Miniprotein binders against Primase homolog protein. Designs and how they scored, part 5

Target 1, 337 residues: Primase homolog protein, of Arabidopsis thaliana (Mouse-ear cress) (f4i6e6)
Amino acid sequence: MSENVPDHQSTNGFSSSDFFVPEEEAGKKVVLSKLVTLMRKLSEQGIDAQNCPPGVRSCLICPKCEVGDSGEKSLTLYIYPDGSSAKWTCRRKCGLKGVLQVDGKLVSKDPIGKVERKITVESIKLEPLCDEIQDFFAARAISGKTLERNRVMQKRIDDEIVIAFTYWQRGELVSCKYRSLTKKFVQERNTRKILYGLDDIEETSEIIIVEGEPDKLAMEEAGFFNCVSVPDGAPETVSSKEIPSESKDTAFKYIWNCNDYLKKASRIVIATDGDGPGQALAEELARRLGKERCWLVKWPKKSEDEHFKDANEVLMSKGPHLLKEAILNAEPYPLKS

## First folded at step 2 (miniprotein)

Design qA4 (from qA3 with Y9R R12W L16Y W19L I31A E35L L42K A45I K49R)
Fold by ESMFold2-Fast, scan of step 2:
Parts: structure tokens; C-alpha cells; sequence
Structure qA4 (fold): chain B 337 residues (1-337), chain A 102 residues (1-102)
């Protein structure tokens, strides 16, 4: 039963604390609170512990080792069931090891949150687009030229072909996001969070931000190359809290990671989805980027009581000219007290 | 057992999401139900390693019951989002029961 036993076992210790039993109910609530805090702190360090139950050794792909998809799950993570700490060690001699305490800061020689996994087209087994995927995009008014320019590829996952949106920074592949034809999403593990199309905004003073990668491609069909999409989903609601510091703003880490590109912009057009979450995303982006330089796109009416949801839907239904018009008619972001 | 443990680890991901939602709400009764759910999955992991089919079945059924209790509590509080997540988890547990019976 070694996987269900902590890898730390003191056999020579005797302490009165060995007989200390907290109040049953209160003790359990303390443990739960500690475990939730520990899982959050692990996530902040780039360790996805959602598949790693406490009290069991879990094997993960080491972010420091250059093992890629062909490599072994060489990183061993153990979360202590009392919620006190978690520790990890790489079996492959890369030297990555660390201990995270629930009541303390990370104690690690090489903090995992600073070790982003290096990927290549070959290491994550990306392949050129088949006719099926090209036809899928053609039906959405996205041309082969646009797909090629943005290096859209595909991947085989569990015998399914999925679309691979490749994320590049200064000519290097830094992340990849997979989209099934049924709108299920998976991101490459332990990779740098950046905006999709980041290199397209390096030399521009005006930037367009959309919600999905297909929307970025749709913008290009309308003649806008200075466009990026967010890599993550939209929040359900706007936070009432002040903007977190860089180390705590994990949901918008891609904004912080791309700050050198974003701070140069004199004008930022926010063209997120027209639904509630899309509007919440627009507000969260504007509050981080500075509302004074932001413009908001309002999608045109689709019917009497309905508006188009996003850039790609406008492109498919009304063509590139109306999409271009919607972007050019963006209004200054509302400044409230 | 290793194959079953892999499926239980996947189930843990959904339990973790549900526990995060329960803590976010700050309701003491909901936190108590979430804690009971956490205890049930820990016991399931332990029994999966023990290799007793009868006890494994009982532990999975206990987990299903605890998820249903959390679903009922979420519905009482009018939390539609939490109720949907608890419902999704209940379906995953049903699939695990069907698979374990083979």
C-alpha cells in the first residue's frame, strides 16, 4: 500500500503530539481548509494538483526536464493528507525538488512556477491540417491562407483529431491550445500563458483583443492583423476586489506575461463575446489595461431580440465588411466614478 | 487496482472542483457536506488499494450518497451552479459503478 502511505515516516520519534487528537469535527474542518489552501498554492506554482489526491504519490511530467510528450512522468508529487505540506521530486536527475507548506512560502531550489516546459511542433506531435479541419474552417469563412499564416495545426488525442492553436512569442512555440470539433478545450501542461497571436502586436500601437482563437482568425479575414485572443475562458462575473498583484492574478497571468506588448498600445479595442461572461471579461481586461485607452465593440443585431455573439459569427453571417465596420465603430470604454 | 485508481484520480478532479465551490459560498452546513464528501473519497482511495471488491462497492455507493446530499443542500440554498456541478459528479460516479461491476 505504498502509494497510500506518506513518503515521510518517522519511526524513532516519540512525542505527546502523537496522542494529540483535535476535536473531531473542528479538526476535520481545519484539515479541509489547509488542503484547499495548499491546492491553491500548488496551482500558483504551476502544479495542477486536481488529479493528485492527498495521501497518494502522483507521477507528473517534470516541467524542468526536456521530456516532452515522448517522456516519462518523472515528477513525483505527494500532498500530505493533513494539509500541512506538499513536496515534489524529479526522478530524472534534473535537480527539481521542492516543498510547499500551507502556512509558509514555497521552499524550493527551483520554484516550479518559474520553470515553463519547452515545447516544439515535434515534441507535442502536431501535424498539418487535414481536409476535414480545413473544410470546418472554410464553413466558418476562415481561409487556408489565414490558417497557414497563424500556423494552425492539428493533433491526435485519444483517437480524435483536434484543432491545435499554436501560441508563439518571438518566433518560438511557447504554448498550444486544443479545440475539439465539439468545443472541448485542453491546453498544453506547464507552458507559458500568453495571448494568442502575440507576435502580431509587437510592432503595433493599436491592439484588438477577442475572446476565442477563431475570432482572431475572423478578424484577420476582415483585414485586422493587430489582433490577439485570450488563452483562457471568460469569468462568470466581474470581481468586486481590487486588481491582484502579479503573483496572485493567476486567472489573468497572460496579461502580466504580455505587459511589454500591451503597455505600448495607445488604443485597445475589446471585442469579446456579447454574452454575460464576455462582458465580464471585457470589464476585467479594461480595469487591468486602463479604461482610458480602451474601446468596446458592441456586436450588431442578429434579430429583433438577439445580437451576434462574436467576431466569427458576424463574419459567417454578414461577411468581412460588416465585421470591419463593427470594429471601426467601437465606442470609448465607459468611465465610471 | 491500478486502472481503478487511475479512474478514481480522475474522479478526484471533479470532487476538488465541487469542494472549491462549497468553500467559496462560506455556508457552514454546505462546508460540512463538502467535508463529508472529501472523507468519503479518501476512504475510497484507501479501499481501492486494499483490493476488496465488496468494500470498494460500498465506498463508491457512499460517495454517490454524499454527492446527492450536497446536491440537495445546494438546491435548498438556490445555488444553481453548485447543483449542476454536483449533478455532473453524480453521473461520473454512476459511470464508475457500472465500470467497476465488470
Amino acid sequence: as target 1 above (337 residues)
Amino acid sequence: SDELLKEIRELWEEVYKLLQEAEKLGDPELAEEALRLFEAIKKLIQLAREGSPEKLKQAIETLARKVSELLDKAQELGNEELAQKASDLAEKIRNLIEKAEQ
Scores: ipSAE 0.000, ipTM 0.254, lowest interface PAE 17.9, mean pLDDT 76

Design s1a
Fold by ESMFold2-Fast, scan of step 2:
Structure s1a (fold): chain B 337 residues (1-337), chain A 96 residues (1-96)
Amino acid sequence: as target 1 above (337 residues)
Amino acid sequence: SPELKQEIDELKEKVLKLFEEAYRLEQKAEELGDPELEKEAERLWQKILKLIDEVKELEQLAENGDTEKLKEAIEKLEQKVRELKSEAEELEKKLS
């Protein structure tokens, strides 16, 4: 199971009552259509406006403020009654301001360009690893030193202990992905989508991309520190269509968000899972990154008719030296089938 | 007729649920980044927007029209709702 929970949530869509208050005629259909598009675009900025009536000022928790989760509703959102635009302002220290037009460009003075929730170890209630989680990783041949270097933590959710893979960019906690011991995944909502281990590739010209966070840790045991993991699950099949535009490529938004790190790489080694979805992920990554600089890892045989699934399985079964050899034996990514 | 008004109110509820489903499916199609599925979701969305207009026309007909024409209009709209719900369910399967 490679299930992942999307980092955004949209449960109910729009309230029906917001759209069926008596107004005038055919113009109401135009307003309704614009409001749907506007609400979607606001959601992309981290603003959940589902229950915010047009034409009135609504107070929301600011997604960028350090104390956003404290319950202070410092973000003021105003949606114009004609559905043409929305504007927001945070009254607190962060000074977040923006205007979004349904038919135009986002206008914002936020240097990051996206309204992302600020998180800290304290605000999302992360705690140091207990013996149970350390033993779980030891059984997978992942050392306490590797866990500590990668700042792996844990969280209690409904009295269950889950592994917390902390996502960092330039020393700042940006996102977190939770993994149960039964391999269920939950991502922290409304946080920046980046590659796991992003800071480890900032100064490197050669990078390794793996499918799961445990595989990134396994690569480090083999001496490869220039490794990142994708934050999301693998697709079942490769799309036959053109690569979506940056704004539409939501499934691979982490590639676009990390482009400044990825574009300078002279060699990208793709070491995704050996199964069908892992191969599809490799193709989707290679076609976005440029196949000419990509190399593909073929996992070694486990038996005559079976191959190892991923880096961690190789590490557990054959040790770090065979894992290192598998990476060094990567072949040029196929340009033609 | 109180009975026909209740049928119209129930039909309106079904259309509003389709509206909410269309929003969810459009978001999911955009998340997957498949241009064909995005176009299919957009087409479904546009059909549901037209259906909202037809519900409003039906409410107006209920105030001023005869009972026989109203019953015929309700039946026609109920069929369109069933067709769009089926289309939404097919799209949902393609998105999952």
Scores: ipSAE 0.000, ipTM 0.097, lowest interface PAE 18.2, mean pLDDT 78

Design s1b
Fold by ESMFold2-Fast, scan of step 2:
Structure s1b (fold): chain B 337 residues (1-337), chain A 96 residues (1-96)
Amino acid sequence: as target 1 above (337 residues)
Amino acid sequence: SPELKQEIEELWEKVLKLIDEAKRLKQKAEELGDPELEKEAERLAQKILKLFEEVYELEQLAENGDTEKLKEAIEKLEQKVRELKSEAEELEKKLS
């Protein structure tokens, strides 16, 4: 306000003067800053503490316990008043106990994986498809009817429109995967890992598995509704190790999470990409699902020296009839390498 | 072993109580405004957090199924619990 120059000049080019801040007020700001960091770190452990005041014991639903939908709040969380740390313990026998410090290492007695975050179309700000995205899919021979049936949407991220592949289980939105027009992929964090199109295979004895969401949409254009896509990309190579236990098999967690759908299938048609990683994915899927019930799609020739890469390429180049023929001509999965 | 699982669970309960105690003592020291007692309370809190990490590591090692090594490790951590509880009691007396 005044033309008066402060007595002390800061060495920081963006700081013009000192000002008096009471110790109590400065302390409040430090506590708030620590709380913001602490809440983020708690969220990374699957503990949503946004409504938990410091200095008071709060009861939350334990992310590890099998408490069902009763809303039993067995997890006791205590955030220390200084905002520097939090501790938690479950009143049930699940064994969950932990301590987390804002400026230190997380310490948890029984580490939990990231808890499934509940999402809605509104909460993640999904939008109906614009004409530009519909035209993008039309160029891939994917109709508006197929996009609508699969609830394909879009999201705006920093002025870029990305395609939103919505993942549903029993009518609930459980995850979402975003694809830019430049083929960058990102998935909603801390959401359940499931197969894309999971509800479409709940009542079927024959299941088709493809590598990407656009391939699942291509299968529908060919009349196959009993099709799912893996949510993550393909591995570069097949692992030489034995199949990990459920807790260790993080790369294929979606297989374990969907086991009640997959175990009842009498026939599983694997229609992954024809390239190296796609073949490796097929092998990793077959070894987990049981090769004796698996069938492998051989993509048709594009030329004398080339085969089509995936279902969408066949659809775009040869139409739905040839794509249907390729799936119907699947061969038994090789039992020995 | 059900007996060893019970001992580890008792260790967890004792460590969590020590964390509570250390935070209360640190708050008392800050309210008193004694810089030396504040430093002593902070050092105690850090030792207890380190003990928490050690009990966590012990529980991870319990998956290996080596009963004799596990029993020895439990006894060692129980000794550390007793030592830190003694330090907390001495600090409480200084803050009184």
Scores: ipSAE 0.000, ipTM 0.196, lowest interface PAE 13.6, mean pLDDT 79

Design s1c
Fold by ESMFold2-Fast, scan of step 2:
Structure s1c (fold): chain B 337 residues (1-337), chain A 96 residues (1-96)
Amino acid sequence: as target 1 above (337 residues)
Amino acid sequence: SPELKQEIDELAEKVIKLLDEAERLYQKAEELGDPELEKEALRLYQKIFKLLDEVKELEQLAENGDTEKLKEAIEKLEQKVRELKSEAEELEKKLS
């Protein structure tokens, strides 16, 4: 997986000493300080904006494009005059585009994706869990404490109650996935694709990846809080193609969007479903994350002829101790001979 | 001289206040969603922003002790400030 940041950081930019700013004009000095910060943050993205005037669209060489000696300036950069933000777009099909806010976090977008929609519990009409949904989870050995910690909610769609798995990043609601009691899934539209439980792995060097949101909750019952679930379904087979670029890898967009969290991990335990698609998912994850730091869970036998499918089934049938044992017995992901 | 130093300080304040006014007009044009008015507001902001370089030149001339050149440069910048302030007033009328 590639990240659109320079391998080494160069600090290019302006200082407030490049402009006349009287000390008594604090507001003007703040704007210039923001521009200095903005220029440094842009250089971290490989964009040298030191000669780009605010309020004008500037054309630069795109750091992602392979442009040889042509010198084509395909990247359009616009810096807001107040120094609050900058936006850029490559007019070629490389997909580089982003928005950087001086007082906020970097937001980079895939050209295949739509503008990410901001949602709140109120705006998407989420409700506290009713007894029916709590009983549904209790039958799966998932406690009210675990549901509450993970902010599991519900929504009414056409008089049907559906489970709402709320996706959070740094305390902000960024996405929501709905699951009916008949196991139909719907994702909230135009929202950022991230791993379920992302904030739980921000401070950890070892992470566990499971296939479904109920499996993440089951892992927590077994004492593993450093666990995330994939937001999408598993592929039928492993692709024979090279790993796509960020703009083309739509099925695994959540991996790219969570790279800042995932690159910190020294050990990644893959605990996907034991069926064919679950094994294909494990391979797709390992080839993107790096097989050398991946470990694979083998689910125990349920009978002579079958194995348990997933973490929640193990929890329901064998309890939290045996689920914990299965995770601790993960083996290194097989490397090529 | 102390008198010319005060005049330079007053002129610097006028440029900074005019730049703040241009930023306000740019924000108003962007909120209105008119691409032509947004472009006009950005051009005005750029013109005023460049006057900060001329303010620095006045400070350098004051250090050199060339009073005659300094007086001419102050008068020239005062004229530019008046012209751009008039442009800002016309733009504000268009944004209404």
Scores: ipSAE 0.000, ipTM 0.097, lowest interface PAE 17.2, mean pLDDT 77

Design s1d
Fold by ESMFold2-Fast, scan of step 2:
Structure s1d (fold): chain B 337 residues (1-337), chain A 96 residues (1-96)
Amino acid sequence: as target 1 above (337 residues)
Amino acid sequence: SPELKQEIDELLEKVMKLWDEADRLLQKAEELGDPELEKEADRLLQKIYKLADEVEELEQLAENGDTEKLKEAIEKLEQKVRELKSEAEELEKKLS
């Protein structure tokens, strides 16, 4: 009994046109399919290409530098005739420049960097979590209640469902980070870099900092709501150079952007990953925040030669009480070692 | 990794500058009305688009902590930038 494969092909609607279509017509159909995908991806970037013929340069209103200049079409869009890619350039001071391939990722140049794009749940097309994503988190011991409280959503990118970690500041959506189930990451372009869960630390004197967004959710399962995660990855090594000034410390911009929240903390518990990069991240955070108010979490042993990597692994393997114990047993960060 | 992220950002900046150069060359070819040079400029741009996409892929790989693989990939892409810059210089000579 062949399960499902014949039924999907044989049901509803006679379609044998592929046996009567010349090879040239089949090639045109492939190009049209690519163009449909490409136009959808352009729409996700705020570029409406519906009236833009392939192979010709079209002038559009720039989605970034929308200024009070009525009727100025500063964005030049070119869609390749084969449907492989599209490119655009803005002639104004914003300097927006990008390329998007039908089978690739968005590549965009933003030389200004200081102009934050305003986003909404609707404008970036976020949707409620499906059962598959909820089951993914349940397998990690993260409950639907925790997902709902943290406004975790999903997005459809290139027909793949990805997890959307929504970044909020004082009730406003300011950024979003997408995570595939295979651990591929994408951030919303030209949005403010802040800590994940920032509103949860506005009225707290003790703050917990973790490395990943799933770790922040794991902390909440252990009863810690005063927790944030860093939006970016960990360094391989600690820099030997002096801490850069605000304008030059681009790798830790989120620390500077959240300084009003962080400066109020009397105690900061650093609970980054137990690997080399996670330890380097802890040192970089401590030297910026002030080592005298920092505490370091040491993850418990998983085996004689191995420790648990992060908060979510501890939660999954040992439950919320042991995770809570690990946080409560944080030790003062070494001032002189 | 902030150090590797900085190297990736610097690499992306080099690719974006090369892209600006190639766009200028395509515009020159269009002004000349030479379809062969236009196609050559467009092929160069397609290679630059692919390179830019590969650099963006490195940023995502850095988030996953694959350090040794990242260092090799950065070196390989830096070599590709030099090769495409040489192609741009040769195309510029043909256009002038």
Scores: ipSAE 0.015, ipTM 0.379, lowest interface PAE 7.0, mean pLDDT 80

Design s2a
Fold by ESMFold2-Fast, scan of step 2:
Structure s2a (fold): chain B 337 residues (1-337), chain A 96 residues (1-96)
Amino acid sequence: as target 1 above (337 residues)
Amino acid sequence: SPELKQEIKELREKVLKLWDEARRLKQKAEELGDPELEKEARRLLQKIKKLYDEVRELEQLAENGDTEKLKEAIEKLEQKVRELKSEAEELEKKLS
């Protein structure tokens, strides 16, 4: 990251004293400056976070859902403890969600009423992988052959190089997701939401679903080519409500868009992250796909008190054979007795 | 009995291993670009899925079933495993 900070105060209606009243601690101005900048950027999105302390989930009125005087607080906002980033999700039908970092790009979803945009490698300025990115993946035990097969590319944004995960359907580029080396994510706007690696499952009766694109690549290193990744992150919790209709199920629109591929599967292995959100994602997928044809991967123990988080971590630490064994040891998804 | 439940678990593991093997053979056929071998691999996968369903039904029956009928059912499914393993080996030879 290069620093292009202007020499004037950029709070404009916000101040550190409005958000933070600790005991005096000299030299912590950098944290306060980040929080003040974050609050301003959230305000530009219509999110008033003035009374939302870092590290606590807050419920606010959704700026997109405000049609009339309902006043329902459907937007959940979480500001990370260091005050440098925030995420939000609307629990209603609008599906608004986003992530914002002080020095990052805004990632926001508005899936309703937009025409899907046609993209090409040339139109979005993708380029072949440089040695830096190839070395990044080599450190994660992902080979150049796997990167090439999956058409992983890069994009230059300002003076930064970001990883470009290209999303293909029947040989056509339909979407692209960018990942910085510092784990910031941005998706191409107004593009079709599909599973990463969708063409790899068109002819298969067995599929594996993972949470992140690097996990899909890790599966291929273990010999599993019938693998796809979800394009979006995991939900914080499982919904207690019945499955929405296609038009209202905006968070899982990729499932509906890929139904012709998914309905043919006789066996679906769910290999999402082992954390709380990953488990919630597994349940949301299983209830939509049919629990009776689903299997759940339980990641092996890393130590007595810790499990591996995902497929790529297992690959990096234990190699492709143990990753393969973890997939083969998948258990039938629990059915209601 | 605990012994029969263990045999059924081992049977399930054998079927899942066959499923993985058939999946590799399908990928190999795709790499070679042979549509006939791809079709044969897809047919093999379908048979393995049906066998897996039969093993699941047997697991349910093992909770309340007649021991002698369970033993006969295990033998029949073990035979189907051997038949599908033979089909997988023949497909692998064709992919050489």
Scores: ipSAE 0.000, ipTM 0.191, lowest interface PAE 12.5, mean pLDDT 79

Design s2b
Fold by ESMFold2-Fast, scan of step 2:
Structure s2b (fold): chain B 337 residues (1-337), chain A 96 residues (1-96)
Amino acid sequence: as target 1 above (337 residues)
Amino acid sequence: SPELKQEIDELLEKVRKLFDEAKRLRQKAEELGDPELEKEAKRLWQKIRKLLDEVLELEQLAENGDTEKLKEAIEKLEQKVRELKSEAEELEKKLS
């Protein structure tokens, strides 16, 4: 502030001025610029750090714990004094941890997605099953007891009654998928992607994974309660690329979201559809879960030239005993790619 | 414990001050252009960053409810702070 900056001219006129900034002031601008970038990146992870000073522990509401309305501040955030990085840890059971660097990629033990929409049976207007839907399932050899245990409901969409498959985690409604009787699918938007029947595998060391929700229900008719269904459809082909990082693996986000349930399993039986996409789904699941603990179901022959496509078709055509035998006869997943 | 939380916060503040001091020493070593002193200053910075990570991990230890183990960990890190402060003071003398 005590010295004037000299003007520089290209030719007999005022074209520009060179500005010298003291080293101390330049250093402050660098830190401020880093902090602005860091705050933006934290916001992209669902962490609002606008009132969090660097060099001090700050307590925030955890974006993953679903306790935003409670006011409990379980997320501890620390912004390094030089603005180079930030580290956070949730003290609750969700185990959310992360490190973010200004000049680096986000490094997180548990990815932070966009804020998931909270739903209730009432807010999405779900109804108890009518006789028409119960008869539909009865024709598929799925009992009212199985429907009730899995809290299968219905919804009215555009003058049509659709089946509502309710997705639960630790007794809370997390997501919902709708299926028309003509096999059209609609999912509740901005809800957490998890496996259908997730609570059924919390206390089990052996897990069965099927492709569709009706297949999960069919497994219960055969006596298998340790079964989950994927929430989305099967890919057409297996990717030749390496498995994406957690934040970029959007198609299989449900695997990452359910990792605490899946990592403890000593045996995973993959019972996806027998068609090309179902086989591709099996490969994508096995490569993420670890082929060494995976087993693959080969569906029995329907005729000389055809095999049954899925668990529900086997149940409908051959009954629960043959379906049980097919699962028990699962073979080790091939380790050679 | 409110007491242990306060001790962890005080420990974080001490490490933050060491961080600032190490940054100043690194800048001074770079100005002098002595490769050996620059290397020494960088090593000190790396040690302080590791200490910072260890202090941040005390949060997890506090949640496990093992108060005796947590107290031992805090004492060890307090000793580490004293050692690194001595290294910073010694480097300051070499840079003067």
Scores: ipSAE 0.000, ipTM 0.324, lowest interface PAE 16.4, mean pLDDT 79

Design s2c
Fold by ESMFold2-Fast, scan of step 2:
Structure s2c (fold): chain B 337 residues (1-337), chain A 96 residues (1-96)
Amino acid sequence: as target 1 above (337 residues)
Amino acid sequence: SPELKQEIDELYEKVRKLLKEALRLKQKAEELGDPELEKEAERLRQKILKLFKEVKELKQLAENGDTEKLKEAIEKLEQKVRELKSEAEELEKKLS
C-alpha cells in the first residue's frame, strides 16, 4: 500500500487522557518557573492561559476571529507537561495556529510525557461493515469469515465510508488505520505503532510479513494465519546509512515496538510488493530483522512482461493454491548481492 | 440510456447475488475438509469474481459507449451468469 501517509502527516491530536502521567516531585520547581515564562509569552500573543493547566487541552476564545463576549471557544491550547512549550490551533476558518517555546532553543518535537492513547471501538466510532464494503472485499476474494476473524470494521468520516483496519495486541484495541475506497490512508492519532495482526504471531516460530492489510487477509484465504502487515507505507529507496537507534527510527517504530514477538521467529518470510518501493521495504525489514533468518517471496509472472504486484492480486487472479505455492517457494534472503 | 443503465444494474445485482452464493459454497467446502472440493469451490469463486469485475467495467464504459456493442456485452455477461449459476448448483450437489 504505497499510498500510506507517513507518520508525520497524521493529525497527532491530543485526547484529554494523553498526558495523565504524574511529574516527578524533584523537577516541579523547574517546571513552574518555565510555566510562568510561557504564560507571559502566550499573553503577548493575545492568549490568556491563566486557567489552562499543562498536559490538558483547553478551549479559549480565538483572539483573531470575529467573535463577541458570548462567542465560540474555537481556539484549542495545549501546554506541554514540562512547561517547555505550547501549541494552539483555531478550529474556525481564520486558521490561527502557532507554537511557542520558553527558551528559544529547539526542543525535540516529540513532547515529554507523550503516552499511547487508549482507544475503544466506541470512542473512535467504528461501525459494523455495510454491504458495500463487504462487496469490495468479496471482489478481492476476501471472505466475510476472514473479515470477521480480523475484526475489520468501518468508520464514517464526513460524507465518506472508510474501511477500518483494527490493530489488536493481546485482545485489546491498540490502533486503527483507515483506508478509503479511493486508496487514501490515515492512521488514528497518538496510538501505538504495531504490526497488523500482531496477536496471530505471538505463538508462532515462523512468520510472514506483507505490505498491506488486504494482503494479510489474502494470506488467511490461502491458509496462512501466522501473517502480519506493516502499518506504514514503503520507502522509495533503501537508506545507505546505518540503522538508526530506537528513538530515531521513527519510520520503522513498529519493528521496535513488536521486537518481543519478532525476536522469537526462527524464519521470517518477507512477501512485500514486487515494485521498487516494495523491494526497498523488504531490504529495510531484512537489515533490521537479520538477513540470515529472512526469506524472500518472488511473485509469479502475470504475463511475459509483468509479475503480480502483491499477495492479494495473486489471490484474485490465480487463487489460494498458487498464492500458497508462492509462499512455500520463498528463497533465502541474499546475504551477498 | 436509462433503459440500458437499468439492464446493467439488474445484471450487477444478479452477479452480486451469485458471488454471495459462491462464498457460501466455499465456506461449506472448507468445513467439509475435502481438498478437491475446496479447490473446485475456489475455481468457481475466481470465475465469479472475474465476472463481477467485468460487469463493473461495463458499468463504467456505459456512460459514453456504443449502444449496440453494450447490448452485445450485456447478453454475453448474462450467458456467463447462467453458466456459473449452473456450475454452482452442480458444486452444491457434490457438497451435499
Scores: ipSAE 0.000, ipTM 0.255, lowest interface PAE 16.7, mean pLDDT 78

Design s3a
Fold by ESMFold2-Fast, scan of step 2:
Structure s3a (fold): chain B 337 residues (1-337), chain A 96 residues (1-96)
Amino acid sequence: as target 1 above (337 residues)
Amino acid sequence: SPELKQEIKELLEKVYKLWEEALRLIQKAEELGDPELEKEAERLYQKILKLMDEVLELKQLAKNGDTEKLKEAIEKLEQKVRELKSEAEELEKKLS
C-alpha cells in the first residue's frame, strides 16, 4: 500500500495537489506542456508561479520592490487560461511589469534578470521542531541549544517532515534548505545563495568552512562559533578550467555573494568531507579564496583502513575534545611550486 | 464514471509531482555545471511532458464514456509513471 511504500517522493517544496486546477473550470483548455514551460520561464525571472492557478489573478511578493518583511503581496500575476502566457504588474508602481510567452521573448518595461525572492518564516510555512527531529539531532550529539541558536526549523512537504536549515544575513531570512531524514535535499527557489551561518563570521578574522549544515552545528558543540557551511553539494572533481567571472560562476555564487565577509578573513580553515568530492570542494574553495590564507583539516583515523568523514562523525564517535583538536591541528593549504 | 475520473485526476497529480521533481533536477544540474547531466535532465523533462500530454488525451477520452478502453489505458500510463519515477531517482543519485 501507499502507507507502506511512500507515495510522495517530490522534493521540489510544492505539493501537486496545491497546484492542480481543473481545465474545464478555467473556461478554456489548459495546455499543460505550455504551462510547465511557462512556469519554468517565470522562475528564471524570479517569479514563483507553481501555486498560481491559470485564469486567476494571484498576488505575490514583488521581487524588485523594497517591501521589506511587511508581507505585502504587491505583485499581481495573471497566467492566461490556456497556460501559454503570463503578465505581471507591481501595484506599488516600483516600475516592475512584464509579459512572457512560452514561444516568445520576455517583454518587460523593466528587465529584472534573475531576481532573488524575498521569504519569511511565515511565507514558507516553517514550524518549530518536533520531538522526532530533536531526537534525530540528539543521536548526532547536537543539542537543542545549538538547534535553537541556529534557528533550525522544520517544514511539512506532502505530509513528510523535513529539516529546514534557515539561512540568515544581518538578521534577515534570505534562503532555506530542506533535508529529509533520508538525505534528500531541496532549496527554496530563486533565493539568495549564501553560506549557512553567515552572520556568525561577520566580526571574525578567522573562519571555518565545513561541507554540511550538521557539521556547522557539530563545530558549535566543540566551541567553534566562527563556522559556516556551503549551501550546495560538493563537485565530483576539480575543474581544469579557469575560475569563471562572478556572473558565470553559478556553482559557487555563494562565495561571490559573501565576499564582503570572506575578504576580511586572515585565516580560513577548510574542514570539508574527507572523501573525493569533499577534497575537490576544498580545492575549489581554496583557489577562489586564496590558498595562502587557507588551512586544511585532515580528519583522524577511525580504524586501520578508514578516516572519519566529517566533523559530525568525529563528534558522534569521539566527542567535542577530539573534534576541537582536529581543527586546531589544521595544516597550511598546499602551495604547488 | 466518477471513479475513473478520480483515477485520471490522481494519475495527473502524480505526473505533476514528477514535473516538479524534474524542474528541481534541471536546476541542480545547471548549478553543478555538468552539460551531460543537464542534457539528461532535459530528456527526462521532455518524457514527462509527453506523459502529461498522454494523460490529458486520456482525460478527453473519458468524456466519451468508453469505460473498458480507459481502464487499460490508465494501467499503461501508471506503468509509464513508475518508469519515469525510477529514471528521476537514478538521475538524482548522479546529481548528489
Scores: ipSAE 0.000, ipTM 0.122, lowest interface PAE 17.6, mean pLDDT 78

